# Designs tried in a protein design chat: VHH binders against UV-B-induced protein At3g17800, chloroplastic. Part 3

Target 1, 346 residues: UV-B-induced protein At3g17800, chloroplastic, of Arabidopsis thaliana (Mouse-ear cress) (q9lvj0)
Amino acid sequence: ASSASNDASSGSSPKPIAPLQLQSPAGQFLSQILVSHPHLVPAAVEQQLEQLQTDRDSQGQNKDSASVPGTDIVLYRRIAELKENERRRTLEEILYALVVQKFMEANVSLVPSVSPSSDPSGRVDTWPTKVEKLERLHSPEMYEMIHNHLALILGSRMGDLNSVAQISKLRVGQVYAASVMYGYFLKRVDQRFQLEKTMKILPGGSDESKTSVEQAEGTATYQAAVSSHPEVGAFAGGVSAKGFGSEIKPSRLRSYVMSFDAETLQRYATIRSREAVGIIEKHTEALFGKPEIVITPEGTVDSSKDEQIKISFGGMKRLVLEAVTFGSFLWDVESHVDARYHFVLN
Key: E = the ipSAE of ESMFold2; O = the ipSAE of OpenDDE; V2 = 0.75 times the mean of E and O plus 0.25 times the DockQ between their complexes.

## First folded at step 1 (VHH)

Design d4 (framework vhh_7d4b_2; at its last look DockQ between E and O 0.02; V2 from the best seeds 0.00; counts 0 for: pae O 3.8 > 2, grease 29 > 24.2, SAP .828 > .668, placed apart)
Fold by OpenDDE, look of step 2:
Structure d4 (fold): chain B 346 residues (1-346), chain A 121 residues (1-121)
Amino acid sequence: as target 1 above (346 residues)
Amino acid sequence: QVQLVESGGGVVQPGRSLRLSCAASGFTFSEYGMGWYRQAPGKQRELVASISYSGGITNYADSVKGRFTISRDNSKNTMYLQMNSLKPEDTAVYYCATVYDSPWLHTFDYWGQGTQVTVSS
């Protein structure tokens, strides 16, 4: 009697494609398509947007129906609010699915949710640290700006990517979210820059001329807008953003940004839609968890429940580049969806 | 539409207790840190007590420590402030608000209209 050893093939649960689990019916549908037929996601999204439009239109028609008895007005309003919230959630998840699809097209795997590692070193960055694919996704001008952003975050540690630091999980999440926003901003600016360059509005001149562009005071406002999270400096061991000013190579895109008036700069630095903001938050939360924090009456943050993580500088670089790329893609997909569904409030 | 509606305010004698309630609607209440602010006549608005989104962390101004208790019921979208041993100095308009909208992004603050608390002999 030969005992057939049932090799229970430990069915390795397929690694999730993205850290955020989509919950809406549309989101779940798109998640399935992302796994099975990622190239069909754009077409599927079009169908979902048409459905959203139909739902929105139907709700608008019901508001004008004067026939709702006064007693039911409260109920109808509540139902309408719930439906609107559902549509918003669906739209958020559509945007997320499109961002994920763009990463898939680029053959870049998203970093999984940060969890305690079984690694004896305690490192959480078990993901590949190769970033070349991410770097190639951006224009040369945009990449220069991204490089400068990395230099601000990693400081002198940019050359020592194998070194491990112990850092607040909350802080890492904040840097990630800020980097997403920065990517969103850069993509918006870069698109305009590239367009103007193509239209020969910007002198595309090859002249490497050393014009000592006088450090106009405008660098401080851009750095302030990007550094509006003072927390980015804390990651670099408290190195004041003032100290890294010398290594920031003047880039054409930087000079272009510096030419913006304050209103234009503010507009470009602002996330246009609540849905995009919601995606940034939900994605960041999916990666790092929801931190338990509160503001004290003294105006400080109580983060007594914050966790410390060990991460290599290479791992951090990967996170930042992913975040910037995520933001860049978010701009693109938001614009794409807005052209079809018109959800961005001007 | 986002709404915060305060209730439970009134006129009381020193040493008495009041319980304020804040009913939230139009946003995901359970995701937000919340707080009670107060503004006395001629004074600046001050944060009196704060509570994290889960209720796991609470903080109080020194002036109300041991007397006031902040709590929340996320299933009811309601925050509370139990005020014991009230003093004349506690006389103010009390406001319910979000203390932060996101740990990642600072985009929205929501405020109630306030409720009057008067402590007088």
Scores: ipSAE 0.594, ipTM 0.858, lowest interface PAE 0.8, mean pLDDT 84
Fold by ESMFold2, look of step 2:
Formats: structure tokens, sequence, C-alpha cells
Structure d4 (fold): chain B 346 residues (1-346), chain A 121 residues (1-121)
């Protein structure tokens, strides 16, 4: 029969390509290129980085030529602080634009801001649940670690993706942010692992076996129920050494990670730049909003105003895979930018 | 530059009241939770009262419940602590600080320089 169409002839209602909107002049420029000519984003970023380097060199020269006494010193310090803040914002938005560009290259759309839909179920997950492209973006060894991470989050429901749960929006955001940090960590260690594997310098010599019994130590037991419980987050807030042993597959990358001493592991688990930390926070807030929470004098978190949302386990899997992929891309992008414009501390 | 400036401290007798103010600048005040901490000589700094970014959630240490009231005016970028029925045990340097207690990631910790409150005799 007849169909109703409300399509406009021009871009009168363009969809955003990512949940976080860029506000700096460089970020707005890159956003336009992301929409119109995404293949040009790397070249545009190189231009912006060259300008940042030139501006940093000029700031050093201004300090030498502006040696004046009195309140002029305070004025120059204030101007220098404003310029440094602008540099940091610009750099954050360059990193974000490059991450978005990598998702576009993979033909994977970022999930929009999470809100209840007009769907009769009221579910927030109106985005596609096919995840095959996301799964293919990682090395086999990294994917096994990602699979274990998913098993910890979803528990026995890993195979029941059409079921819907009502869960804290705050807890979903916590899982998302933790998964971004985990993906960053995994990519960092996987790059080292793949290089050492190629050079045949892995711990344990020239072992090419994909099955290893050395991983048996440290089996963890799962102590919490995970059905339709609103607090999915017994795992939320970090990577746990505890695993669901019957569902956790052995992994060569897990064995490699377990070979690190505590100091090395802590260093690898740390996000290297404040700019990368900043975009993880801003991206997560763009997806889930700013939670209304506060720390109590007892050291706990008061989340009494938290919202509940409805999400399928398939939707949750899609969010976690996107988050891990975002973190993985962020590691690559941060490293690429640092090689061209040094900004990380360690 | 982020700045938090406390005012309203002083020397008062037991049973009297003081109102502390914390003026904020250099950041978007309305996006951050805030707290009042205090530190008496020889003691650890402790959180006395906290308030969410909108003011919708407040919490108090047991030692000040019913006597102290935290509030904020986001249009003036200012947080307040009304301290009633003051006791000698309340003598401390009082600091305002940002708190963004989200398990997302660690947030910025910004602190004021502190204001002395002394309750004597």
Amino acid sequence: as target 1 above (346 residues)
Amino acid sequence: QVQLVESGGGVVQPGRSLRLSCAASGFTFSEYGMGWYRQAPGKQRELVASISYSGGITNYADSVKGRFTISRDNSKNTMYLQMNSLKPEDTAVYYCATVYDSPWLHTFDYWGQGTQVTVSS
C-alpha cells in the first residue's frame, strides 16, 4: 500500500557521526572533513600537528623576548596558561577525530547517545547488534582476551543475546569506560607480544604451541549471581584476576601478561596521556550523560539518583566490543600522534 | 587556571555560627561535585560535607549532621557551608575541593588554600 516519506532534499537534519561533538576550531574543521572527505583526515591532522609544533616553538621565543618586570610577568603567565589549555583541547580533539576516522574506515558506526527509544519495549539499544566487523579488528590472541572479558561481564547469558535486562545506567557506563581502558591495555601488550613473537624472543623460547598448561595456575571462582540483576557490575570498575573458570579459555596473550612483574603491569595498565584520559571521560559522558553522584564522608559513592535502562544482552555485547575497540584505536592514535608531536609523559 | 578561594573563617565562641564560602573560577563549576574538608592539627584531612554538581545529593559526616548545611549557587560559581552550633572539636582549617566521584576515570582534584575556623572557650 502507500508509504509515507519525510525525506528532505538537502542536509536539513544531518546525523552526527559520533556522540561527542568537537568544539575547538581544529576539531570543528576535522569534523567537517570526517563528514565530507574522511580519507583526508590523516593529512589534515598532520597539518594541525605541524601548527601545534610551530606554536609551541613560538611560545618559547615569546618568553625570551618578553622579559619585563612587574605585573607584565603575571599577564604573560596568564596568557601562557590559556594557550596551554587551548593546545590540550586541540590535541584531545585531534585524537578523537582520528579514533572516529578509524571506525569509519572499518565501516562501523559509533553508538549514539543512550536514551530510551520509541520502540515498544523501551530498550535503549536501537543500534545494530551484528558484531562480526568489530571482532575481526583484533589479533586472534587479543580477541581471545576480549572474549574472556565478555564472558566475565555477561556470565551465563553469553549465549542468550535476545534477553532484556533492566540495569543501572551508571553501571553500564562504568562497564563501558572500564572496557575502553581494557582495550587500550590489551592493544599495548598485544603489540609487544606480536613483535616479540615475530622476532622469536617470547618468554619460554621458541614455543609455537597454541595450547599451554602453564596457564592453569590462578583459576578464579565466580561468587555473584548475574541474571537480570540491576548491578551487573561485580566486575565493573576494572579487570579482575577472578574468572569464570568453566567459560574462560586459555590464551597465549594471558600467559604473556601473567609473566610481567607488578611494576611493568601497573605501567602498562596506565593511560599514558591526560589528553587520552580526557577523551575517554568526554566520550563516555556523551554516551551516558553526566551521572549525578557524590562521594560520602565514609568513602562510598552515593548514586541514589541513578537511572535504570532496558538493554538486551546483545546490545550490551555491542557496547563492550565498541568500547574495547575504541580503547585499542586510542592506543594506536595516541602513539601515532606522539611520534609526530611529543606530548606523553611516559 | 583553576582557583578555589575560601572565605568566612574566624574565631568564634562555642554555640555560635559561621558561614564559609568557596568561590570557584577557571573551570565549569556546574559540572563538578564539591566538598568541604577539614584538617585539625595532627589529624588527617577528612571530608565533612559533599554536594553533587546540581545540588540534588548532599552527604555529611556523622560529627556534623544536623549542625552543618552544604549548599551551592551555580550561577555565582560558589559553594557554601553553614556551620551552626559550633563546638571546640570543629576547630580546623577548612578546605573546599572539587569531587567528581565517578567510576568512569579519576577526575581532577582541585583544592583551595584553606580558611581557619577556631572555636575556643
Scores: ipSAE 0.397, ipTM 0.815, lowest interface PAE 2.1, mean pLDDT 78
Fold by ESMFold2-Fast, scan of step 1:
Structure d4 (fold): chain B 346 residues (1-346), chain A 121 residues (1-121)
Amino acid sequence: as target 1 above (346 residues)
Amino acid sequence: QVQLVESGGGVVQPGRSLRLSCAASGFTFSEYGMGWYRQAPGKQRELVASISYSGGITNYADSVKGRFTISRDNSKNTMYLQMNSLKPEDTAVYYCATVYDSPWLHTFDYWGQGTQVTVSS
């Protein structure tokens, strides 16, 4: 009985392996390696990054633009813009290929698309709903935060995962994207926590900061940092100081985050590179489809033509866990790539 | 580098029409939602009309509904505002802007320099 692994990445194209199709020359090459020899993807990435560095160094030497005549200046700027966009797209697709490869190593299949089934039910969640592998990929401390995140999204429906809801496709996609950003944030915090735990230098450790005032200050600072970042704001809408502090289960990582100063929280709550933001956007759009929206005069989103989808809360839990894991892997691969090809600007 | 350039402003009599244009460069125009804002003297900027990336959804401030029509031509990287039955209270500087960078993250980034519209007797 071969496990026709509903959890393993499979197929001969990026679509069955992942929702985003890679289109750059490097991306297409890496997509072929993901299918044929996924264990070689890291080595292939290093070669692609060396090529990007060589191209970058060559462009850096051609800086004689200050003396270019008017028409040539316009053309030169247009060419430079196109090359910068190609570089960014290539980096995005390198990051994406590395994230997909990490899912393959974990033996977890990415959801290829969120679309209605052909069944009379019209449900979108035809993917496997077993989440044990996704749950085991994180430290115990990180998983405590992920559980609280799921509780905030699903609420009382955590006890009724077989129930089906009809929900805005745009809203589900926004929750997915926000959960990717949250996973990136959590992995960054967890990495620091695990290092300090190993070195036995964790702040506190027992009874020096259990006051309600210190807890309230940490919670307020965390909410301020999250609310001040539009990229994380989509997640933050349902989180109150009361709910976060009193109704959410205790978490070691949450206590650690509440010990941060405002500057550290703001920095950790921000996606470091534009390329990483770009792949979160492109991945989410590939998964859900491009939404039709417009802004109202009140500054809210008019999604009146948005598609409604039927999804179980188990399916929603699966999407959120995948999104958090995607963000976690994105932090890892961004750091790896930045060490080899310096591109994080902030 | 993103650039938004407004044109078509001017001085008109009440009840007349004016058409504003916004030429976009430096980004993939067909992927962005766009809008027209205005700022009257001594007041904050307000959104008067917005249009989705495809043109399939439009939205208007109550003060301009039935009089203004927003449209776009993605082949020309241009957005338009057709202003009919103009009133003195429509007098303002009109700004072209992107209304979201990402439908998933919902960030606002880019503004033009503005074009003056004056409705005077």
Scores: ipSAE 0.318, ipTM 0.605, lowest interface PAE 1.9, mean pLDDT 79
ESMFold2 (binder alone), look of step 2: mean pLDDT 85; pTM 0.867
ESMFold2, look of step 4: ipSAE 0.355; ipTM 0.753
ESMFold2 (binder alone), look of step 4: mean pLDDT 86; pTM 0.870
OpenDDE, look of step 4: ipSAE 0.040; ipTM 0.447

Design d5 (framework vhh_7d4b_2)
Fold by ESMFold2-Fast, scan of step 1:
Structure d5 (fold): chain B 346 residues (1-346), chain A 122 residues (1-122)
Amino acid sequence: as target 1 above (346 residues)
Amino acid sequence: QVQLVESGGGVVQPGRSLRLSCAASGFTFSTYWMGWYRQAPGKQRELVASISSSGGSTNYADSVKGRFTISRDNSKNTMYLQMNSLKPEDTAVYYCAKGYEILDYGSEMDVWGQGTQVTVSS
């Protein structure tokens, strides 16, 4: 573990359970509960959300009381901005604690940091490469898309997971962040798909006829999706489907996504809350560190000065599966919190 | 410090062969996918061929499949492109490219070579 993730405030904990250290009062409280009684985290979150609601209600009442013409509106506005920043940070850390708790319930340990090991090899991936638990957490339809996403990232290396590569740390971090966003998107789509499947209203008729159509369409449908909707390709790190046709398998959920119009796809691909965006950014930064990016005189990124990490393709598969699962959990916990506190505006 | 140096280009008649070489330095060559791009005047740069770190996997553009063979020698930090049955349409500047990240098979690569001119004149 790096010293940056083990500061003086985290020294009171026996060991890191997640890369991001929570600093708000609620976050610190939830971190203690995660270590001592993780099964109580949902109840503790409800308590913290009730406190946030009480604070929001009392701020509304104070605003009404402060509507006197002689009140310093500039000072009031500044205090309101500081309180909003505190609220956003608290919500971010509540979302994070709930995601961490979901990983604990799944008996999956989060990677604490991506840094060179103390091992003579210098490899970053000293974690177990076995991923069955991560693979089982998703619906069969969702996992078909996750498998295709892995195929886009690893290509033929899906069969060569023990091979080690020296790869740009910045690029691995970008792939991780994109995979978190993709998991969030996929979970949102999968929830809609499962509901329509249960109600027997899936586009194209019965589930059986839909499955037959999906198998016939193959990789050509996926290529059309990437061409029509560039943001779908962006979630896979901007990779061309042309080189991966043989690795990409038919997917029920992919065919369903292809039935979306551009507006619906854009809406589903958008992270709904500022807090969820903040958590994706903070989690990725805590895991990979701040990137050392050099901008050339031409305004391009100088990749030659990027840190290189030594990692196996099995380690990359583990990181990508964790990222997708993190995103899927983030959708779930964001929806759960929004139902109780109502903070989603988009 | 990453350096890619292409060689082996020239002027040849249609139907003849050329072998391009790319000497790599400043990085761990054996761990990266490598590839060849080409760019003809007035056309976009296109990926011609790519090869995995071990040499066990290769990918080719449809226009060169069956005529070109990509290979590598990790002990010499060198990649090759054997070009057979050359056509006037193969006339282009050929660039050696290094893989950027954990590459999806056939994905985009950084192009860091200066290029070598191949001219097929009839």
Scores: ipSAE 0.000, ipTM 0.152, lowest interface PAE 13.7, mean pLDDT 76

Design d6 (framework vhh_7d4b_2)
Fold by ESMFold2-Fast, scan of step 1:
Structure d6 (fold): chain B 346 residues (1-346), chain A 121 residues (1-121)
Amino acid sequence: as target 1 above (346 residues)
Amino acid sequence: QVQLVESGGGVVQPGRSLRLSCAASGLTFSNYAMGWYRQAPGKQRELVASITWSGGYTNYADSVKGRFTISRDNSKNTMYLQMNSLKPEDTAVYYCAAEGYSIFTEPYDYWGQGTQVTVSS
């Protein structure tokens, strides 16, 4: 089921290219360029970032004027707060437009919404479930980590992608958001790994030609390191000391992550900008809707109003791979934007 | 309701063995990774051992490697910790936990009430 969006009306309007609709003036402008001339989006972004920088510099000059007799400092501060919030929203939408453009460049359609279809099956996965394009976007080392992440989420069901299950919508949304964060982390680590590999300065050298005996020894060392530093598994998007199934493959990138000190691991696992965090939240909410949860008096989550969705395991694999790829692209575009307009970093 | 019930704790002399059991109910046991944690007075709770949902992989804290063995029986919804060559520093309350990270589990961990292990002469 390859409908562009089952949530869209039967009107003559083009189907949405992404779940989040951009509302700021810059966002609306970039949305038009995404449809007409997507290859020009990076240039249009540079223009928008220059305008934001000019506006910020102008606001900085006005702060100095607050020391002039007769200036209303309280009014000036309020206007500055509103402008800062507007700039944050604009930066979020610039990041989003750049991520969407990268998906278009890769010839991958974003899932427009996760909602029950109108057909008798009631399934949510009316999007294409073939994932070969998404799989090819990552380095082999990064994909080893992505495969292990999928194995943790789906387990033995990775062998049964056509089967349909009823699954908590809240849980699927949480897994999607966590997978975006994981993709961001993995891309950051992979970028460093690939650079050091090219420069031939990797710790322990290239492990691509390791024997089966050396791989077994590396696996034992990896398990020992995760036991000593359980956070390493957590920083890899939920792959903890508890999470290794019979389907889990040895990973070159995981061995590389194990060479990091705790401070470096924490830094790499942190989403750098508040704007990137905001986009992860807004994108996920646009896909799944806002969760309907209640906290009980005992401090537990009351999920009695949680929706169950019908989805194939292939549909789940598609969502997870899209989420990881979204996070990967978000790291790239955040770095691109930061070079031109410095974020307030976490 | 989900319940994890530990058993097999007690008082033993150094060098002796104990086997802990954790019986799970109210959840699809085979979908959960399981772990044993311990907490001694005045110390933080720490991971002792973990096992994947299939039992294909296990992991141990450095302090217990070679002495403790974690296992599970999915047909009985039960996890075990075989504790050999016990030391006074192993004295703690031992908790079993079921970790919710799979798409098919609840989005949070479950914990047992704990069982006391005391190693003293």
Scores: ipSAE 0.012, ipTM 0.319, lowest interface PAE 9.1, mean pLDDT 76

Design d7 (framework vhh_7d4b_2)
Fold by ESMFold2-Fast, scan of step 1:
Order: sequence, then C-alpha cells, then structure tokens
Structure d7 (fold): chain B 346 residues (1-346), chain A 122 residues (1-122)
Amino acid sequence: as target 1 above (346 residues)
Amino acid sequence: QVQLVESGGGVVQPGRSLRLSCAASGFTFDSYHMGWYRQAPGKQRELVASISTSGGSTNYADSVKGRFTISRDNSKNTMYLQMNSLKPEDTAVYYCAVPLYYDFGEHSYDYWGQGTQVTVSS
C-alpha cells in the first residue's frame, strides 16, 4: 500500500495531481480517494462501475415499459438523453481516474498545466524534466518506436535538451494529443507483438530484406492512419518528412507494424470508444487551454492569436513521453472497463 | 462483458475425433491472438495450440502436433480445435484463452472460458 506520510507536508498539499478537474459525483469521489488513499482506487472504481451498470440496466427496463406515445414520451426521451450524457461523462472520468492512478503507481507526476510561469524567464516547463521512470514503463520493443517518435519530433535537438525555444502553444498541444493517440496505438501493437513472441508465432521474415522505399511508404501510411485529427498529423508529418531516414533507427516493433495491411493498421490506430476520445480532448484542453483560433466569415483560419510559449527541448521530451504513456495507460484501462461495462460502440 | 464459451467436448474412445469451438464476445476478436489450453487432474495447465490474429501463424505442443489443427473464423468470432486420433493422454478440461490485459511489458491469458471436458477412454 502507498503511504501518505512520505509527503513532506503530511499529505495536506493543495497541488493538483492531474490537469483535468473531475466534476461528476463519481469523479469528485475518486479524486478524493486518489489524494487520500490511492491504494483504494481500484476498489472504489469497481464500486462506481457496478453502480453505473446498475443505473444503465434500470434505464433499459424503463424504456421497454413505455407503451403509449404522448407528452410523457417526449419527457422520457429528454431524460434518457440527459442520463446517457451523464453516464458518458462519468465513464470518461472513471477512465481518467484509472489513468491517473497508474501514473501514481509508477511514481510519475503528471504535468498540471502548460502556462507561462510568474518566473522572470517566462518558461512553461517548471515541472521536473526527469524522464527515466517514463522510459522504463515500456517494453524494449515499444520504447524503440517511442525513441523514433521523439527523434521525428525533436530532430537534431535530441542532443540539445537544455536549449529553450519559443514554440506555438497550439502546435505543442497538437503534438501532445497526437502522442497520446500514438501511445495508445503502440501499446495495442506491442501487446499483440509480445503475445505472439512468447507463443513463438511471430511472422517469419518480417525483419528481413525490406527495401528503404517500402519502409518509407509504410511509415507514410502509418502516420496517416494515426491521425484522428488531420492538423495534428500534418505537424508530425512535416517534421517526419524532413528528418526521415537519417533519424529513424531499426525497430523490431516497426518491422512488425509494417507487416500489417492498411485496413488492420487503421483499425489499430483508431481509438475504440467515444469516452476515450473525449478524455483525450478534455485532458489536452485542461493541460494547454482552449485554442484561440478564430474562423473568419470567409472561412479562413485566423491564427494571429496563437500563443508562443518558452519551453526547453527537455521539457518537450517530457511532455511527449508523458503523452505516449498516457495513451498506453488509456488502452489498458479502456480494455479493463470494457470487459465489465460495454461502451456505446459495443 | 468479455465472454468465451467452449463447446464440443465429450467422452470418446481412443482413435476417434472431436471438434471444439470457442465462441467469443465482448471484445474485438480479430485484434487478438488466441489459444487452447488443457488441464488434466493434478497437473498444471498446458498450452495445446495457439493462433495469430489472421490465422496465418499457428503453434502446437509436440504431444499434439500432426493430430490437432487450430483455426479461426473472424467473421463468426469463433476459434476451433480439430482433434484427430485422440489418445487417453488427451483427457483434460480444454480452455479457450485470450490476452486482454497487459501492464508494463508483461502479458497473461486472463480471460479463460468455463472449459469443456474431453475424456478419452475405452
């Protein structure tokens, strides 16, 4: 069990443990448990999931009992829509609490916000940039892909982590969101790879004699498949296009992924539940704030209000590793919850 | 909820055949590797056969190679085990298994079906 007595302030710290503040009754309850008794979170989540399932089953019975159309049917439909939205929000927050709990078990603190500090430097990366724990949370095969992802984002700056740059806040947020989705994809692929490896059924020849051209085409297809938001993919793709070949190192998992057909690759790259998509969006928004991009009456995008932030490349590496790990944990908790409580798509 | 339902077990004489089926629901079947395990009384569970997501790669225990054939139909969310030339040593409860949970670089088959009894006796 985790001990609160390890906190120098005797556990009374008001600092947030995560950027997203949970608003539902279940979310607020789980937030309190995360702070006071994190070792009890799994049991508390199980209780909340059982309650959520009971409420859903109860609503299903009420739908079947409505036999006569009238004003009561209109009211019932409005109540059903409200309850469905409430259950979705509650499920999103349960998934979030489980992800936060996994970070706590790993002894990794989530970045609470990406905002200019009152520090004279104006830098946003006032959080610890130590990444050793984040790097150790992944299989060796998965981390080879994460390293390539970092190389594509940072390029030559991988060797210059102490340098500070002014970077578009919107672009950093897009890279963060894309990295969450990439981590989700990588964990799913790694899970399949590790299983096939342990069972000795890995495809033969998947890491032999493939041409550079074939690998380049597969990488482009993979980047397209990962993009659930085209603008996010465009930023990552631009960096990748300039650094491609020289920055990409051999990877066992990459060779395995390149053996997938395009349809399978797209399915693996897709976030399974609307709840998971919602939590990625809310988490990123809580971390970076709402974009200040305005669409003009002519249909053009006005990016003149885009904020520039001062951040080190070490800070960028920390954000990307956190994002990938968040996505990895999201796959795990989504799969766990889906086994007990079916999502809308199921 | 995740559900694996085995069927096709029974009591047969040596040299006969049985076909086991595993009907899966509650997860994306075509995204997961699958396996058949068996457990005889007083022994540990043994992997009998495994199959990749597409069915393009299979693996068998030496004791069943050439006699058993694993297959899957992703359109029906069903996995099969064709057991030919059955021997008394094949007597066991047969389990359908899928890996649904992975944490920090380790895998396990944590979603087992209820099992189906296969008895080979004269």
Scores: ipSAE 0.000, ipTM 0.186, lowest interface PAE 13.6, mean pLDDT 75

Design d8 (framework vhh_7d4b_2)
Fold by ESMFold2-Fast, scan of step 1:
Structure d8 (fold): chain B 346 residues (1-346), chain A 120 residues (1-120)
Amino acid sequence: as target 1 above (346 residues)
Amino acid sequence: QVQLVESGGGVVQPGRSLRLSCAASGRTFSSYEMGWYRQAPGKQRELVASISPSGGYTNYADSVKGRFTISRDNSKNTMYLQMNSLKPEDTAVYYCAAIDYTLWSEGDYWGQGTQVTVSS
């Protein structure tokens, strides 16, 4: 059986603060700061970004070394690619540390893993109720969209949060990843909405009228962008979750989104940086395990069923709220880091 | 769970009209995106038209734009496809589908299909 020591005092380990373990030198350093002095993480990040900038600048001077005949250009190029990959990994882990720090400031603990508990019930959702904190982190307009997203996912089960279901782990992971992307999109839209609201230049707040529907309908690119994020596509299309007494709330932010032209909506629905995409994938994989979720730009979705997990509807609500909040924080920290290191490619 | 039954298919001459109906049983019809698909012999099943749960958003295949109109009546749990200016190329079995975006979806729900033949 167990080969572990009976000495409980030498084998104790605290619960992790996040599912993804940071492995780069900068990531490991930031992980230590997150545990000991979380308030110093922003300053530590500035130091790490300065080191990355210095390294990038020093390498840039040698980009055209290929001008000498007989020089090993192939070796130089491979070394440059390796260093670029190392800098990308470091940036991903800086973004992750900043997101984790935002959860800590909000007094919300990230779910460390979605795995069967040792409890007789076998449930994965052993975390306590912290949904009220997650619900209050967003603008009222953004939360209207989040509530409708929850109603779409849970359907009639919104009224029965204590009931437990057996569900595909892959499906829950897909919903989690999609909800992260949705939260990123919602925060980006909400930021623009709040700015225009403050400047008193919001559109007349009119209707999700036939004109708005007609404009959206004629654009294949718009439909492709929306459907590549199933929750965004379904919600943007006017989903109504009418079960026994459940209802979709009116949404100011939804009306605002429907005022966008197709090109603007497609741009907002796209994750801007490769590093942000990488973090969404790595975080989801760390939380749920393999296989990772793969959504192609058009059409193909991995629909394979892996293992069944037991989770309450309340536990599922908690995961979705966390995922949306993670995406929201990811937008904020990506913008913050890009202002200092300029890594977003357009 | 949703069960779907199509009706209204038949044989018509080119240029004529048909109206297809899809009757749904189940408590959550208004939460599903609904669609009409068709399959001609030797071809893959293709989307003809779709409609959002509220009816506020519709989508059409390029081959049917301006000729077909999709609609729904959530109070009657019914979806419709009004097919005008029918062409021989519209000959196919037409399927009603309900797309379930809830976490507990068992996949899309399909009707058994109704034959539409456009022949002179």
Scores: ipSAE 0.013, ipTM 0.265, lowest interface PAE 8.7, mean pLDDT 76

Design d9 (framework vhh_7d4b_2)
Fold by ESMFold2-Fast, scan of step 1:
Structure d9 (fold): chain B 346 residues (1-346), chain A 123 residues (1-123)
Amino acid sequence: as target 1 above (346 residues)
Amino acid sequence: QVQLVESGGGVVQPGRSLRLSCAASGFTFSIYAMGWYRQAPGKQRELVASISRSGGSTNYADSVKGRFTISRDNSKNTMYLQMNSLKPEDTAVYYCATDYQLGEFYSTSYDYWGQGTQVTVSS
């Protein structure tokens, strides 16, 4: 489905507060509260989580462990699967509503869709590109990492945000999804860093020396990624190894992350719940549309059918900062929900 | 060229075991996290298990936790999925996937997939 086709179907609808429209009964209820009284969303979520827990417990108690005969066992199992899928969808939408509420508290509007429908020039970035609020939502240590992430994506284009490029929609969507996961990771690490900083137990040593070594390692990792996946280099604006290195700045949080072993790093970088993974996928799909992509016999994605979009690098920066912030909020709300419902964590 | 080749699928009775293998080529296997996904007819593809670069950290879907074990051998560029106590609900095409990384600390969706191997659990 093209952007024009999507807009034609929803052009008469009120402006949405978020790209994903919630469809479960709980999701629809929470969507109404987000519009009228967003400060009540956490309380409404608490009630919905209690209802889900009651349903889950009730299903377990209705288990017919003593009765063996008939097709009723097969039917019960199928109904149980459907109810589990419905509970997962409801949990996904609860997480989404909480993330949207956090954006509203920050007075930041989510991009409703990446579509050229309203701009006669064909550009998709008709949304505000001013990012000051998004930049100030993070700790100084976390923002140092976010700046380096932006430098890896935009390269020399960090100094040329008004320039417009024709870019693969699939690649922009992949960068958005990756940035959500990165924001989730960074928020998780930053919380640990801030606690250890307050307790005066952070590892000592030369921060500049450690950061320089880590920058060299980060550059090597990026070069390895570009060699394996040349398309990644397109977002860097053709930055050479020397130019790339000059745009990567020292970071306190990066030095801290480098103290992690590989297993700890992978654990922190992993999205903990299946529901959070689902919402990242659904949010990205709602924002960019579902790509009609074919996976080749070699296991690569066939991008020959990929739509090209016209976007400024300032628009790209806005999308990346929103994605990182979405991920950071997702960590917060997932932790909040897990304390109350107890997800089965990945 | 990045290539992932799954093997070890088949038809098996409930309660039995199967071991899937994923042989990787065309990239430095040891620096990528890996995962197993499955897709049943008419359903979306779902994550079954994932494994860190070193093999020290693993994650499992609730539906397979305690029954499936993911492992890897970086010296052989191979990842495994040991599937015990198989149920009819485990019937699906199983896919091996790489964790494609943008930068050093994050990844995109798995961009490289194998062709899949069929697992059928029935009498």
Scores: ipSAE 0.012, ipTM 0.186, lowest interface PAE 8.7, mean pLDDT 74

